VHH binders against Sulfurtransferase TUM1 (TUM1). Designs and how they scored, part 8

Target 1, 304 residues: Sulfurtransferase TUM1 (TUM1), of Saccharomyces cerevisiae (q08686)
Amino acid sequence: MPLFDLISPKAFVKLVASEKVHRIVPVDATWYLPSWKLDNKVDFLTKPRIPNSIFFDIDAISDKKSPYPHMFPTKKVFDDAMSNLGVQKDDILVVYDRVGNFSSPRCAWTLGVMGHPKVYLLNNFNQYREFKYPLDSSKVAAFSPYPKSHYESSESFQDKEIVDYEEMFQLVKSGELAKKFNAFDARSLGRFEGTEPEPRSDIPSGHIPGTQPLPYGSLLDPETKTYPEAGEAIHATLEKALKDFHCTLDPSKPTICSCGTGVSGVIIKTALELAGVPNVRLYDGSWTEWVLKSGPEWIAENRD

## First folded at step 1 (VHH)

Design u5 (framework vhh_7uia_1)
Fold by ESMFold2-Fast, scan of step 1:
Structure u5 (fold): chain B 304 residues (1-304), chain A 120 residues (1-120)
Amino acid sequence: as target 1 above (304 residues)
Amino acid sequence: QLQLVETGGGLVKPGGSLRLSCVVSGFTFSSYWMAWVRQAPGKELEWVSSISSSGSTTYYEDSVKGRFTISTDNAKNTLYLQMSSLKPEDTAVYYCAKGYTDDYFGLDYWGQGTQVTVSS
């Protein structure tokens, strides 16, 4: 059983109409690139949301003891956040973001890894709005639709889903990453090849040795930013992306996804899983942790 | 543009004290966790301390607990690290960091660092 399932806007509206036993809680997990000069909290409070949405702040629900951004939250941080948002374990959570499929996959994955039983990723909110499905257009100073709960996560798939730095370093050092894994980097081709600068001026561009570039947008519909339907559509999209970026994928090998800081890596992880690729994990620290912990001898440039 | 500017580094003798400051701009300071991290010569980055957006929750690496104090002044958009009982092993470049925020596509969210040297 997957950690979360995709749900179309039409299927979501049908679910809301038919579900009479469990509470359905939409989760606005919008996170914007800082360069876009947008405020996700302000947008949650002032722009149309799916009725009864909670706001999941990816920056706040993170490891408080890590120097790296967005690192996977501890059980205590996660449980406290879910309790404060009023989430109960028998809730059906439906995650979305205002960009389309950008930060919401990371949120859905986090919920699933922490063992929440029923999680959907809306594919996607922009289509939901385009189809004119119900919205709450109220503008509020504060929004808390649910009373505080007592959320206690009972299991974690962290060890199964996450590659930490120590594991990644050993795989690279031994040559096993290139030899025994499909390793994909969701950043742009230019950042991967070292021809485009990284967002941080003191961080070099390039890639982890043994990885292949698979930019996250290549696995989404270019116009709607939706994941293609399971079956022929996602397989055709994946084959095209692999060809366009000169990547190989051996389904007999385990797969590791990475990116800059662990957000867009989940976009490609989700698409690969939708296409039926088994044993896909995320290197949570991604490029930012890699370059800050590793010496310059562990930075590759150009394609092999 | 996101900007973090560290000051207050320098040379101190063992047992001395030093106060680091980090002035931030380009984001809502009170909305984010802030952190101090350090890198000694030839070593990996070591997390030192973090403080919540409200300033009410703090965390410390065990080797600095009881010697260092992290604090914020939201009105001044400034993060501080008060360092006391300094030891030679505290010698490092100290970086102010915007904790847990993804600068993935266009912002530098770490400062340039400030040198702290503890020697005779």
Scores: ipSAE 0.000, ipTM 0.130, lowest interface PAE 16.2, mean pLDDT 84

Design u6 (framework vhh_7uia_1)
Fold by ESMFold2-Fast, scan of step 1:
Structure u6 (fold): chain B 304 residues (1-304), chain A 120 residues (1-120)
Amino acid sequence: as target 1 above (304 residues)
Amino acid sequence: QLQLVETGGGLVKPGGSLRLSCVVSGFTFSRYAMAWVRQAPGKELEWVSSISSSGGSTYYEDSVKGRFTISTDNAKNTLYLQMSSLKPEDTAVYYCATRFYSGSWYPDYWGQGTQVTVSS
């Protein structure tokens, strides 16, 4: 069962026009790398948004006890955040971000893992703007379009969707990651190979032993940054990316996706699922947790 | 005082060639990954090519492979993009950039850009 579905800008506009029973809540899940020196909350408040959007703060809606950035939230943190934003369980949530398809897949995935029934990922907001669909261009000091609700998540797919550090370390140490899994890293090839620096200056580049580089941009349309359509288009895109980066994909094996901190890993996870790859999970801690917990002996720099 | 200054753009006919240069100041560019990104009018930023901080590895967007070559001159703190067999779809503002952290499209720093126009 998919945790969320992709929706085009045109289909979203049609849904808004035709849906008269359930509330449709657009979700701005824009998250920027700290090095970009951009402010996602300021942009939500001062730049055009889809009308009646809420802002989903990926950094704030996270495990408060973890030293690693935006780790998957606890039920309490998630439920409190949804309640404060005014989300109801029967709302149709439509997730987007201002970069295109960067952080919105992480948000859509989080909502789906926490069991929200109706979640769409807008494919994508930049196309929505290009097509001149309705925007709220007001500049405000605060924006809260919905009254506080009583959101209570009733089920979680966390165990099915997330690989934790302990599982990942045992798979690497035993050699089973390479033998029994397809393991992909969504970071750039240079970061994977150790030839380009990481965003955090306190950690080295390189990769988790047994992983293969599958940069997230290779699975999106190079012009529009949208996901290719299900079927022939996504299959052709995936096959090309696998060849270009010398990766193998065995559909009989389960798949694990990773990246720097668990955000862009969901981009490739979504593309793989769209292509029909089963049993795809995310290593939430990704490279940052791996380096900080495992030490230098567990950093690979070569592909062979 | 990090500065990236691009030059070398211009108007060229299809099949023509241009060499873009990016002069870097305020940091030792041989210690940073460098890239070229472009933006066509009304379109999103597109990563074109990058070169590793060591200069040993180069990477290219599929549509430019075999036509564009990225290189550096460490003594001059300069990044180059040699463009050949130019096509109308290569028309864009080209930016010199450093640090790609989200799959190569969105750098931490870029210059003011240089306009490349390919028309008949």
Scores: ipSAE 0.000, ipTM 0.105, lowest interface PAE 21.1, mean pLDDT 85

Design u7 (framework vhh_7uia_1)
Fold by ESMFold2-Fast, scan of step 1:
Structure u7 (fold): chain B 304 residues (1-304), chain A 121 residues (1-121)
Amino acid sequence: as target 1 above (304 residues)
Amino acid sequence: QLQLVETGGGLVKPGGSLRLSCVVSGFTFSDYGMAWVRQAPGKELEWVSSISGSGSYTYYEDSVKGRFTISTDNAKNTLYLQMSSLKPEDTAVYYCAKSPLWDYEGSFDYWGQGTQVTVSS
């Protein structure tokens, strides 16, 4: 199950109007692929945002000792960042991103894994904007309207949620990943098969042996980029995506999600959990860590 | 009816220019991201460029950056690729592709029949 709940734009606006005890803090967690040549910090400062938003920089709030981009942060890095943004443990956090549902699931998941009590993922900012709900169109000089706080995370679900490289390598080497797990890769089919380049030029395309391609866009509405509603809608979307990409899902097996760097992998993780799939974990290092730590003998190409 | 029709390929000398067009029908153009991908003889498919459904954001593979320009005419449901300073290595069949998520780079399905571009003397 996800460590956060989805919230519609209408329900979010109603929550803001009705909540009298706790602060509601919208969180702009926009992150762009480097090849997109967009600046998420500049966009937060200069483009319309949900009023009173803070900016959660996924690249800055990361494991500083890792050479891989935006790896899951240490408790100290996370607590320092939340304190600097002015977040308090009793705040209700509502996470969104300007792409729709791209990097915001990663942020919501990170907050939930670190034990923040009340986290929502806005489903989604594009619909919020289309419904003409309130936006702050001012250009701002600061990332937060809140004074510094003293945030201290106390509960962590990291061990339950994250697969590290050592565990992944042993699963692949033993053949157990293919035999005992549902393993999904959220990247495009072409990147998985080795026919499209990776965004980073120093990394070859291909996939981790034992994984199946389940592109994250296939689990979102193609027009609105929202998650389908829980129940019939998400089950129909998941079944169609599995069929379209020739994937199998065995509910008796645990599931591992991956992608390029651990961002879009949370999109499919969230959809699987919304559909009721238990025991879904993220391989945080994903394709980038796999390629850089493993040799070319551990790269698969072609599906089936 | 979902249909993608590519045109504009041909033979051109190194340093020359070509403009590729892709006419799409059967879906609302501005709701989807579009891309150009290519395949040289005996080689794998290579992503070249993509554009958001709004037309506001464009993305390029490093080897074509500064030489190629992707654009759309949403009223005509047409995707363009303006190619300049063409090199022999640009010789390939060019396909246009529709993405289920307009702003996800590299997340494209191939739906067109392709148009041949040959760069030689």
Scores: ipSAE 0.000, ipTM 0.157, lowest interface PAE 14.0, mean pLDDT 85

Design u8 (framework vhh_7uia_1)
Fold by ESMFold2-Fast, scan of step 1:
Structure u8 (fold): chain B 304 residues (1-304), chain A 123 residues (1-123)
Amino acid sequence: as target 1 above (304 residues)
Amino acid sequence: QLQLVETGGGLVKPGGSLRLSCVVSGFTFSSYAMAWVRQAPGKELEWVSSIYSGGDSTYYEDSVKGRFTISTDNAKNTLYLQMSSLKPEDTAVYYCARESYDWLSGPTYFDYWGQGTQVTVSS
């Protein structure tokens, strides 16, 4: 069972018109890099949104015990957040973000991993706006139009979906990451190779030994920032990206995706799954956790 | 070597027009999204406009919509920004830039920049 499915703007509008049994709840999961100097909360409250949207704050709905940004939330944090936003287990959730396909895949994945039954990722909000589909242009004072619910998440797929630091370190130390896995890093080639700085000045650039660079934008349409259609289109896009970045993908091996902090890694994870790649997991801590925990001997630089 | 060279800046009165040009070498426009980004003295970089697929799609910052037009001449490897109804607040150094797939500088990461061309709107 996939954790979530992609839905086009046209298919979403048709779903809203035809669905008579389940409530459809659009989810604005916009998250901005701090360097962009944008405010996702203000944008939700003051800018046009899909009607009846809730705001899902990736930074707030996170593991409160972790020192790393937006790590996967505990059941209690997640359930409390869903309850406060008024989400019910039989709601159909449709996730989007104002960048296009940047942070919304992370939110859709989180919802699916926590066992929410019906989750879609809108492909994408920018196309929805260009097609002139209905928007709520009112200014609002709350992150949800719904009364508080009592959400209790079902079975979690964390163990199947997430690679933790301990597992990642053992795979790197043993050399098994390079030998037994397809391991991809969604950051830019320059950050991967150590020729461009990380956004945080205290974090060195470079990569986890055994990983290959697969920049997140390379698997999206360069014009619309949408995922290509399943079948020939996504396969052509993936083949081109693998060739352009000198990556290999062995479908008999399991796959691990990573990035800076676990957000853009879900972009490439989603594209790989759309292309039919099985057994794709996310290293949630990604580069930030890796460099802060492992030490300089575990940082690779350059391609060769 | 990869190069972006801007020309066409200058001094213009409010309400006037200017056309900026950016000639690129070492890559093909149809393979990349191209953008105009500006910076006023003492202020941060501000994205102005982007063009994709050699002219198939164009995007603009809200303050310049209806006044600025981005276009390409793919045969000449040249990016243009036609600016009309210029205002004093349009005074800035204008850069042409090539888009990468990172989206780290606003919604889009730019990996190559020109030298910039100064646009001054004053009487």
Scores: ipSAE 0.000, ipTM 0.159, lowest interface PAE 15.3, mean pLDDT 85

Design u9 (framework vhh_7uia_1)
Fold by ESMFold2-Fast, scan of step 1:
Structure u9 (fold): chain B 304 residues (1-304), chain A 119 residues (1-119)
Amino acid sequence: as target 1 above (304 residues)
Amino acid sequence: QLQLVETGGGLVKPGGSLRLSCVVSGFTFSEYAMAWVRQAPGKELEWVSSISSSGGYTYYEDSVKGRFTISTDNAKNTLYLQMSSLKPEDTAVYYCAKYSRFTGYHDYWGQGTQVTVSS
């Protein structure tokens, strides 16, 4: 039950050619780790994009009152951003990012949680480029192909989709997280184990007690960074990743995904849902909120 | 600032063995996952193997599993690929990489070392 559907580059091009009723709006949701020293807005303005793309800035479209990066936006922030980008409720939104499947799942999930009716995640933009599908190579100072709209979100799935800090802390403190949940951390194994630094220098590495490492790249094709197709392919990929990282998944238990700041956690959430795992939620604050709120006694570094 | 220098390639007969070495400088070796990637003539880059920063987890492409072993020596800042039971289809230039497969990003690569399996 994902809030959006995956779409291949070929199926997307076919959809653009055949859709006669609804406007199709590609959404560049590229976000880079700060340590990568790349600029997503500059890349949107200066590098080839899918024609008629809008830029969805996950850092800007966030809870303005939170001290943590790109926390889930309020209705007002979201609606204002969609209106300024010219998005209409009957638009078909097709989300992509320049890394492949990194930040675009977070954007697609945010759109779906806010109740946008038709959202696709492009699987993925790197394949779209490789297949030589149409690109807009113009270099511009500001780019918006759509006039300002009056977007008003009417339904929200926040309560169903998001685990807050208070719930997470009680689950960890009681030992119930490890006992009653499948809890996965999408960060690299080294960050989970405390042997690789976090992208933010002020954040120590390690993990939330009761979580298991399931690095997000393990659930994507290693060459193309695409999600395996639903059915046998995604099941085989998931089983291999669980085995390779010594993780267990009990389908009778609810699942919580996390990462550094709530971005890559959606990558593994999407793969688990594609594989048919029910009741998968995101701890939106993830490692950054956990460390800053909980204190050092709640940081684990070794497995078990 | 990153520098990766691969050595150990050469010409070997099928069934032979080689050990590739990658000397790393410019970053704390034990803090990052490392990988071996190869490119055969006229083909795409292929991921071969990776090792976690702790050394506790190793991963292999199915075609090399059981024949290749990835390892690190943190004291020497060196990544190794021990290759046994080599096949003609293993012929390629081999690169080591500070590898972000777990984060979905391939980082800096060295200049490579040629492995040729023939005759």
Scores: ipSAE 0.000, ipTM 0.123, lowest interface PAE 18.9, mean pLDDT 84

Design x1 (framework vhh_3k1k_2)
Fold by ESMFold2-Fast, scan of step 1:
Structure x1 (fold): chain B 304 residues (1-304), chain A 122 residues (1-122)
Amino acid sequence: as target 1 above (304 residues)
Amino acid sequence: QVQLVESGGALVQPGGSLRLSCAASGFTFSSYAMRWYRQAPGKEREWVAGISSSGGRTSYEDSVKGRFTISRDDARNTVYLQMNSLKPEDTAVYYCAAGRSWYLTPSEYDYWGQGTQVTVSS
């Protein structure tokens, strides 16, 4: 079960108009693949945003001691960042990104895992813009319009949500990943099979043994990039994706999602949870950590 | 005894084509990833193309993409490099190499051939 709720653009606008007790804080969590050669910070400061947005930098709000990109933050790093952005525990946070549903699920998940009480994922910002809902087109000089707060996270669901490298390696080494888990990789089929290069030149392509390819775009509407509605729509989308990519899903088994660096893995995690799949966790280090730590004998080449 | 024997090198004019062959013996060819490397006089050896043990994955150096095609025939224990639209800069000795894994560096490859000379000139 996800630690946040999806909200449509129309429902968000209604919430802003009706909410009189709690502050609503939109969160621009845009992150771009380095190969896209785009700048998320410049875009937040200079391009139209939902009014009163803060910018959540998933690269900066990360484990400072890890050599891997945007690994899940420590409590101190997270609390300091929320305080500096002016977030309060009773704020309603509404997360979005400029790609649609790419990095915003990661941010919404991080907020929920750290115990923020009310988090929504906007489904999605592209539709919000298409529907001509209010935007702030001004250039801003700071990543938050709010004064510094005193944010202290009180609960963490990290142990329930995250698979670390040590656990993942033991599951692969024992053969239990393939036998006891549904393990999905959100990268493209070509990267999974090794016929397409990774965005980083020092990282080989291929996949973690025991994983199945479930490209993140396959679980989103192909035109709008929105999550299908809960119920029949998401079930039909999931069934088609599993069939198209020759994947199996046993709901009685726990599920682990992965990707390149732990961002797009949350896209498929969210869709699986929306479809009612229980016990879905993220391998946070994903492919990048796996190849740098495990060595070439632990890299699968072809589809299982 | 393990051997990799390259053949097919020749003198060709710019724009011409050649097919190189590398015949393998003495090991389980189907279990090995195969690569082509080349070395021009006074330059370091550079990777050209690779094919995985299953044949499901191929890769190419940027300057040869779209012009060269690597393939393998496991029944004949042979890897091929089809070279089209040859340029003077393709002039080099071409070597095939066999490695246990797709991800090995050149120094970690188990077996190397003796090379075959390709010369592209007007």
Scores: ipSAE 0.000, ipTM 0.096, lowest interface PAE 21.5, mean pLDDT 87

Design x2 (framework vhh_podentamig1)
Fold by ESMFold2-Fast, scan of step 1:
Structure x2 (fold): chain B 304 residues (1-304), chain A 121 residues (1-121)
Amino acid sequence: as target 1 above (304 residues)
Amino acid sequence: EVQLVESGGGLVQPGRSLTLSCAASGFTFSSYAYGWYRQAPGKQRELVAAISGGSTLYADSVKGRFTISRDNAKNSIYLQMNSLRPEDTALYYCATSWYDLREYPSDYDYWGQGTQVTVSS
């Protein structure tokens, strides 16, 4: 199971109506691929949002010492950001993004890893809008309507949840990644195989040796972009995706998910966890860190 | 730079079929998600169908009647339109984004100029 719970639009509206003790804070965690030429900050300030939303910028709430995009934040960076947004530890956070289920899983996962007690992932904002649930269409001037708080995270599941470059390189170099792990790459098949360019022009395409392609869209409902319900529906979706992309999954082996920069990798991580797969971790640096730190000898292009 | 050119539109009788084509150039075709949108007179542009990474999305009004497909070797996407109705009359656009399926017109990076479909007796 993920470190957060999924919530449908209807259940979210019901929660807002029934919750009398804790503040419910919707979190717009929209992030766009650079090639999409969209601005998530402008969109939060000017486009309809769930009422009383804060904006969680995964690029800003990141490891400031890392040269790689949106790497998992330090405790200090995270706590300062939550304090500035006015988040309190007893708030119920409900995370969404304007794409549907793209960057919001990364945000929900980050909140869960940092130990926030009550986190939901809205499944999903596109469906919420189609159902005509309440939106705030006003233009706003700030990323939070709440006064500054004092947020201090008490625990971190970082060591349990994240694979760093050193561990990943050792697993690839030894051949153990392919032998002892299920390793999945959430990017498109073409990017994985090296036949499509990466969104960043300075990054070559291809894949980490020992990984299997499991494009993130294959694990979401094709019409609504929602996660299938836990149980039979998610199991059927996972089985089909594994078959369609010629992947194997051995539940007795630990699993590592990756993608371009650690965002869409959380999409497939979440689906695997909903399907009951244990010991699923994220290689946070993903393809971008891998290719920038490793030599060309560590780039695979052929599908085995 | 990316260019999309739609073709295959025309005047057809209700109940008939029509296939729209969209020819793409100026980029690595298979890397992109594609959508078909339509705009009826006096209305906003709306999603008809989208395709990305083996997944497809259809508007409720066309589900079961229309099929989106792509041919990477021909750098083309297609919209097979069956059981056409007068309310399917619109200017049809193909659009592309770098990655994933898209719902809103503002979410797409590149658009064609459109091809007119008119369904009438």
Scores: ipSAE 0.000, ipTM 0.215, lowest interface PAE 10.6, mean pLDDT 86

Design x3 (framework vhh_7nfr_2)
Fold by ESMFold2-Fast, scan of step 1:
Structure x3 (fold): chain B 304 residues (1-304), chain A 125 residues (1-125)
Amino acid sequence: as target 1 above (304 residues)
Amino acid sequence: QVQLQESGGGLVQPGGSLRLSCAASGFTFSSYAMSWVRQAPGEGREWVSSISGSGGSTYYADSVKGRFTIARDNVKNTLYLLMDSLKSDDTAVYYCAKGGWLQTYYEDTSYFDYWGQGTQVTVSS
C-alpha cells in the first residue's frame, strides 16, 4: 500500500477550503545539490512559501551516526524534529519543494515510513505558483509558525522500504540482483556509465553491477516536472523511459531504486508505484555508500 | 516459478518445415515479449525472432526473414515458431526466452531473464 498520496495544486486548494477537522500543514522540503550553490534555509525564510509552511531539512533530519549524507533518521531524531516543528500526529501534511518533485518525494516517503497517518506529495509547487494560488511572501525568522508539540511516531515501515548495504552487497556478489530484481539508478546516464563526474569530487562515477539507468527526469514531465496522471499517462511515460534507456521491468520481480545519496531514487520509486509496480524498495546509501564501502572492483562503467 | 518448455524439434530434410512450441507458466504471458534464440553446435547464441506481448509487433533476424514466422496464443500461454524452407545452417538448439515487462528492444538477448531448456532442430539428409 502507498505511504503517501499525490495531490494536485487544485485538489490541495479545495482540501484547504473544505477541511474543518484536521490542521493542514504544508511542508517545504527543498534540498539542493551542493554544486548548485543555493541555500534552502535562506530560501524558506526569505522567499514566498505556501501559507503556514514548516521547513523540513533532510540533511538535519538524518542518522547522526552515519558518515553518509541524509541517511534515514532514527526514531529519536525524527520525533525530536517533528516536535520542534510543532507537528501533531493528526495533522495532514502536504509536502513540496522549490525544484519540482526533487527532494519532496524523499520527505513524503520518510514521513510515511515513520508512520505519519496522512501525507500528500504536492504535484507540484512550481505548478501551484503558475496557477497563482495563495503564497505567503513575508520574511520569517523561524522554520515553523507552530508552537512546539510532543510528537511520537508509533510504527515504522523501514524493514519493508529500505535495502541496506549488507543486503545490496550480497545481491550483487551472488549475481542475484540482476537475476531476481529490477534494479534502477536514478542518476544521469553519463554518471551511470562513468563518462560524467559525480557532484562530489572525491567519488568516482559508474554504477552498481546489476543496475539499469533510469534517470529521474525521464519519469517526470520535462517542462513542469510533475508526475504524469495514474493510468495511461504514467504507463506511456514509463514505457518511453524504459525504451529510451534500454531498460527492462518485470513486475513479478521485486524492485530496488537507488541514486547518488537516496534522494532522487525516491522520485523513480514514486513513479513506479504510481504505475502499479509492487514491492519497490530504496537502497538508502545508494552510489555514495556503495563506492566508499565496496571498493573499485565493484564499480561497473558500461551497461550490459 | 517461471517455466518455459520447448517442443516440436526433430530431424527434417532441407526445404522442409517444422513448428516449434513453447509452453509458458508462472507469469502473465500476454504482458511480456517472447523470443526465439538458437545455438548451433560449437557456436554462440543467435537471436532469431521476437514478438510483443500483444502480438502486434514481430521482428526477425535477416537470416530467417521470409522463411520463419513467430506467433503466440495468449489464451493457451504458448509461443510458436513456424519454420519453412529449412536450410542445413538452421541446425541448432532452439530456445524460448522471456523478455522483461514493456520490453521494446527485442534483438538484445542480454535483456532476457528466463530461458527454456531448448529443443533440437537438425536439417540434414
Scores: ipSAE 0.000, ipTM 0.108, lowest interface PAE 20.3, mean pLDDT 87

Design x4 (framework vhh_6fv0_2)
Fold by ESMFold2-Fast, scan of step 1:
Structure x4 (fold): chain B 304 residues (1-304), chain A 120 residues (1-120)
Amino acid sequence: as target 1 above (304 residues)
Amino acid sequence: QVQLQESGGGLVQPGGSLRLSCAASGFTFSSYGMYWVRQAPEKGLEWVSTISSGGSYTYYKDSVKGRFTVSRDNAKNTLYLQMNSLKPEDAAQYYCARDSYFPWETYDYRGQGTQVTVSS
C-alpha cells in the first residue's frame, strides 16, 4: 500500500482548476546522479517549472549525522525544511521530477512516511510537458512562492517502511533474506553483477547476497517513463520484468527493495505496491551503506 | 442535481448475457470517468470496471475480463456494461458510479442499482 497516490497530468490540471479549499503545492524533487554532471537547484531556478513549485532537495533534507547520502531525515530536519518552504499540513502536495519517475518517488514516500495527509506523485512531469500544460518559464536567482510556516509532523511510519543496516545484515548472515524474503535491487544488471562501475569511483560494484536484480526502468514505460496503470498493465509489466531478469516473487513473503543510495529503490517499491504486493519495505542505506560497513566477504558478484 | 439511473438487470441462466445501462443527468457526463460496481448479498461493494471520460481507456476486474465490456455514449449521457458468459458468482446488485474529483476517492455519486440474478 503506498503512502501517496499517483496522479496523471490531466487529473492534476483538473485538480488545480477545481480545488477551491486546499492549497495545491507542486514539489520539484529533482535529483541527479553525480556522474550526470547536472545541477538540480540551477535547473529548478532556470528551467520551466510547474507554477508555484517549491524545491525539495533530497540531499539537504536528510539525516545530518549520517555519513551516507540522503538518508531518511530526522523529524527536526524534516519539520524545519517544510516550515522554511512554507508547507502547511492541509496542503495537497504533488511531487514531480525532471527525469520523470526517478527521485520524485523517494520524495513522495518521505512525505508520506512523515505523515503528510495528502500526497500525490505526478505520473509524470515529462508527460505534463508533452501535453503542453501550464509552466512557469521565468529564470530567477531565488524562488520562494510561500511565506515560512510552522510545520510539525504528527506521525511517522518509519518502523513500518524502513529496513536498517542491522536488520539487513542479520537477514543476510542467517541466510533468511534469500529463504524468507523477496529482495530486489533496482540498479542496472551490470552494477549488480559487478561488470559496470558504480557512479561513485570509491564504491565497488556487486550486490547484497540474497538480492535479485530488478532494474527500475524495467517497471516503467520505456518511452514515457510512466508507471503502467493499476491492474493488467502493471501486472503484465511486472511479470515481464521478473522473467527478463530471472527473478522470482512470492507474494506470501515480505519484500525488501534496495538500490545504490535509497532513491531508485522507491521506484520499484511503488510499482510492486501498485501491483498489489504487500509488506514492501526499503533498505534506506542500500548498496552504498552495505559496501562501506560490510567486509568484502559480504559482496556477491555472481547471478543466482 | 446529479442523478444516475441503472437499468437492464434481470434473471439469466448461466452462460447467458445481459446489457446494463446507466442514464446520467445533472452534470457534464463527458468530463467524468465512470465505474461499474456490484454488491452481492452479505458481501461488500466490489469494483467491476472503469471507463475514462472520453472512452479511450477501460479497466476490468480480473474475474470478468474477456466476458464484460464497458462502453459509453457521451452524446446520450449513457454508460453501458455488456455482460457475456454470466456465472452464478456474477449475481449482484449492479451500480454505476461517477468518478470522484479526487483520485484517492473512487466515486462521489452512485445510482440506486439494477439487480442481476443468475440461475436456472
Scores: ipSAE 0.000, ipTM 0.107, lowest interface PAE 19.9, mean pLDDT 87

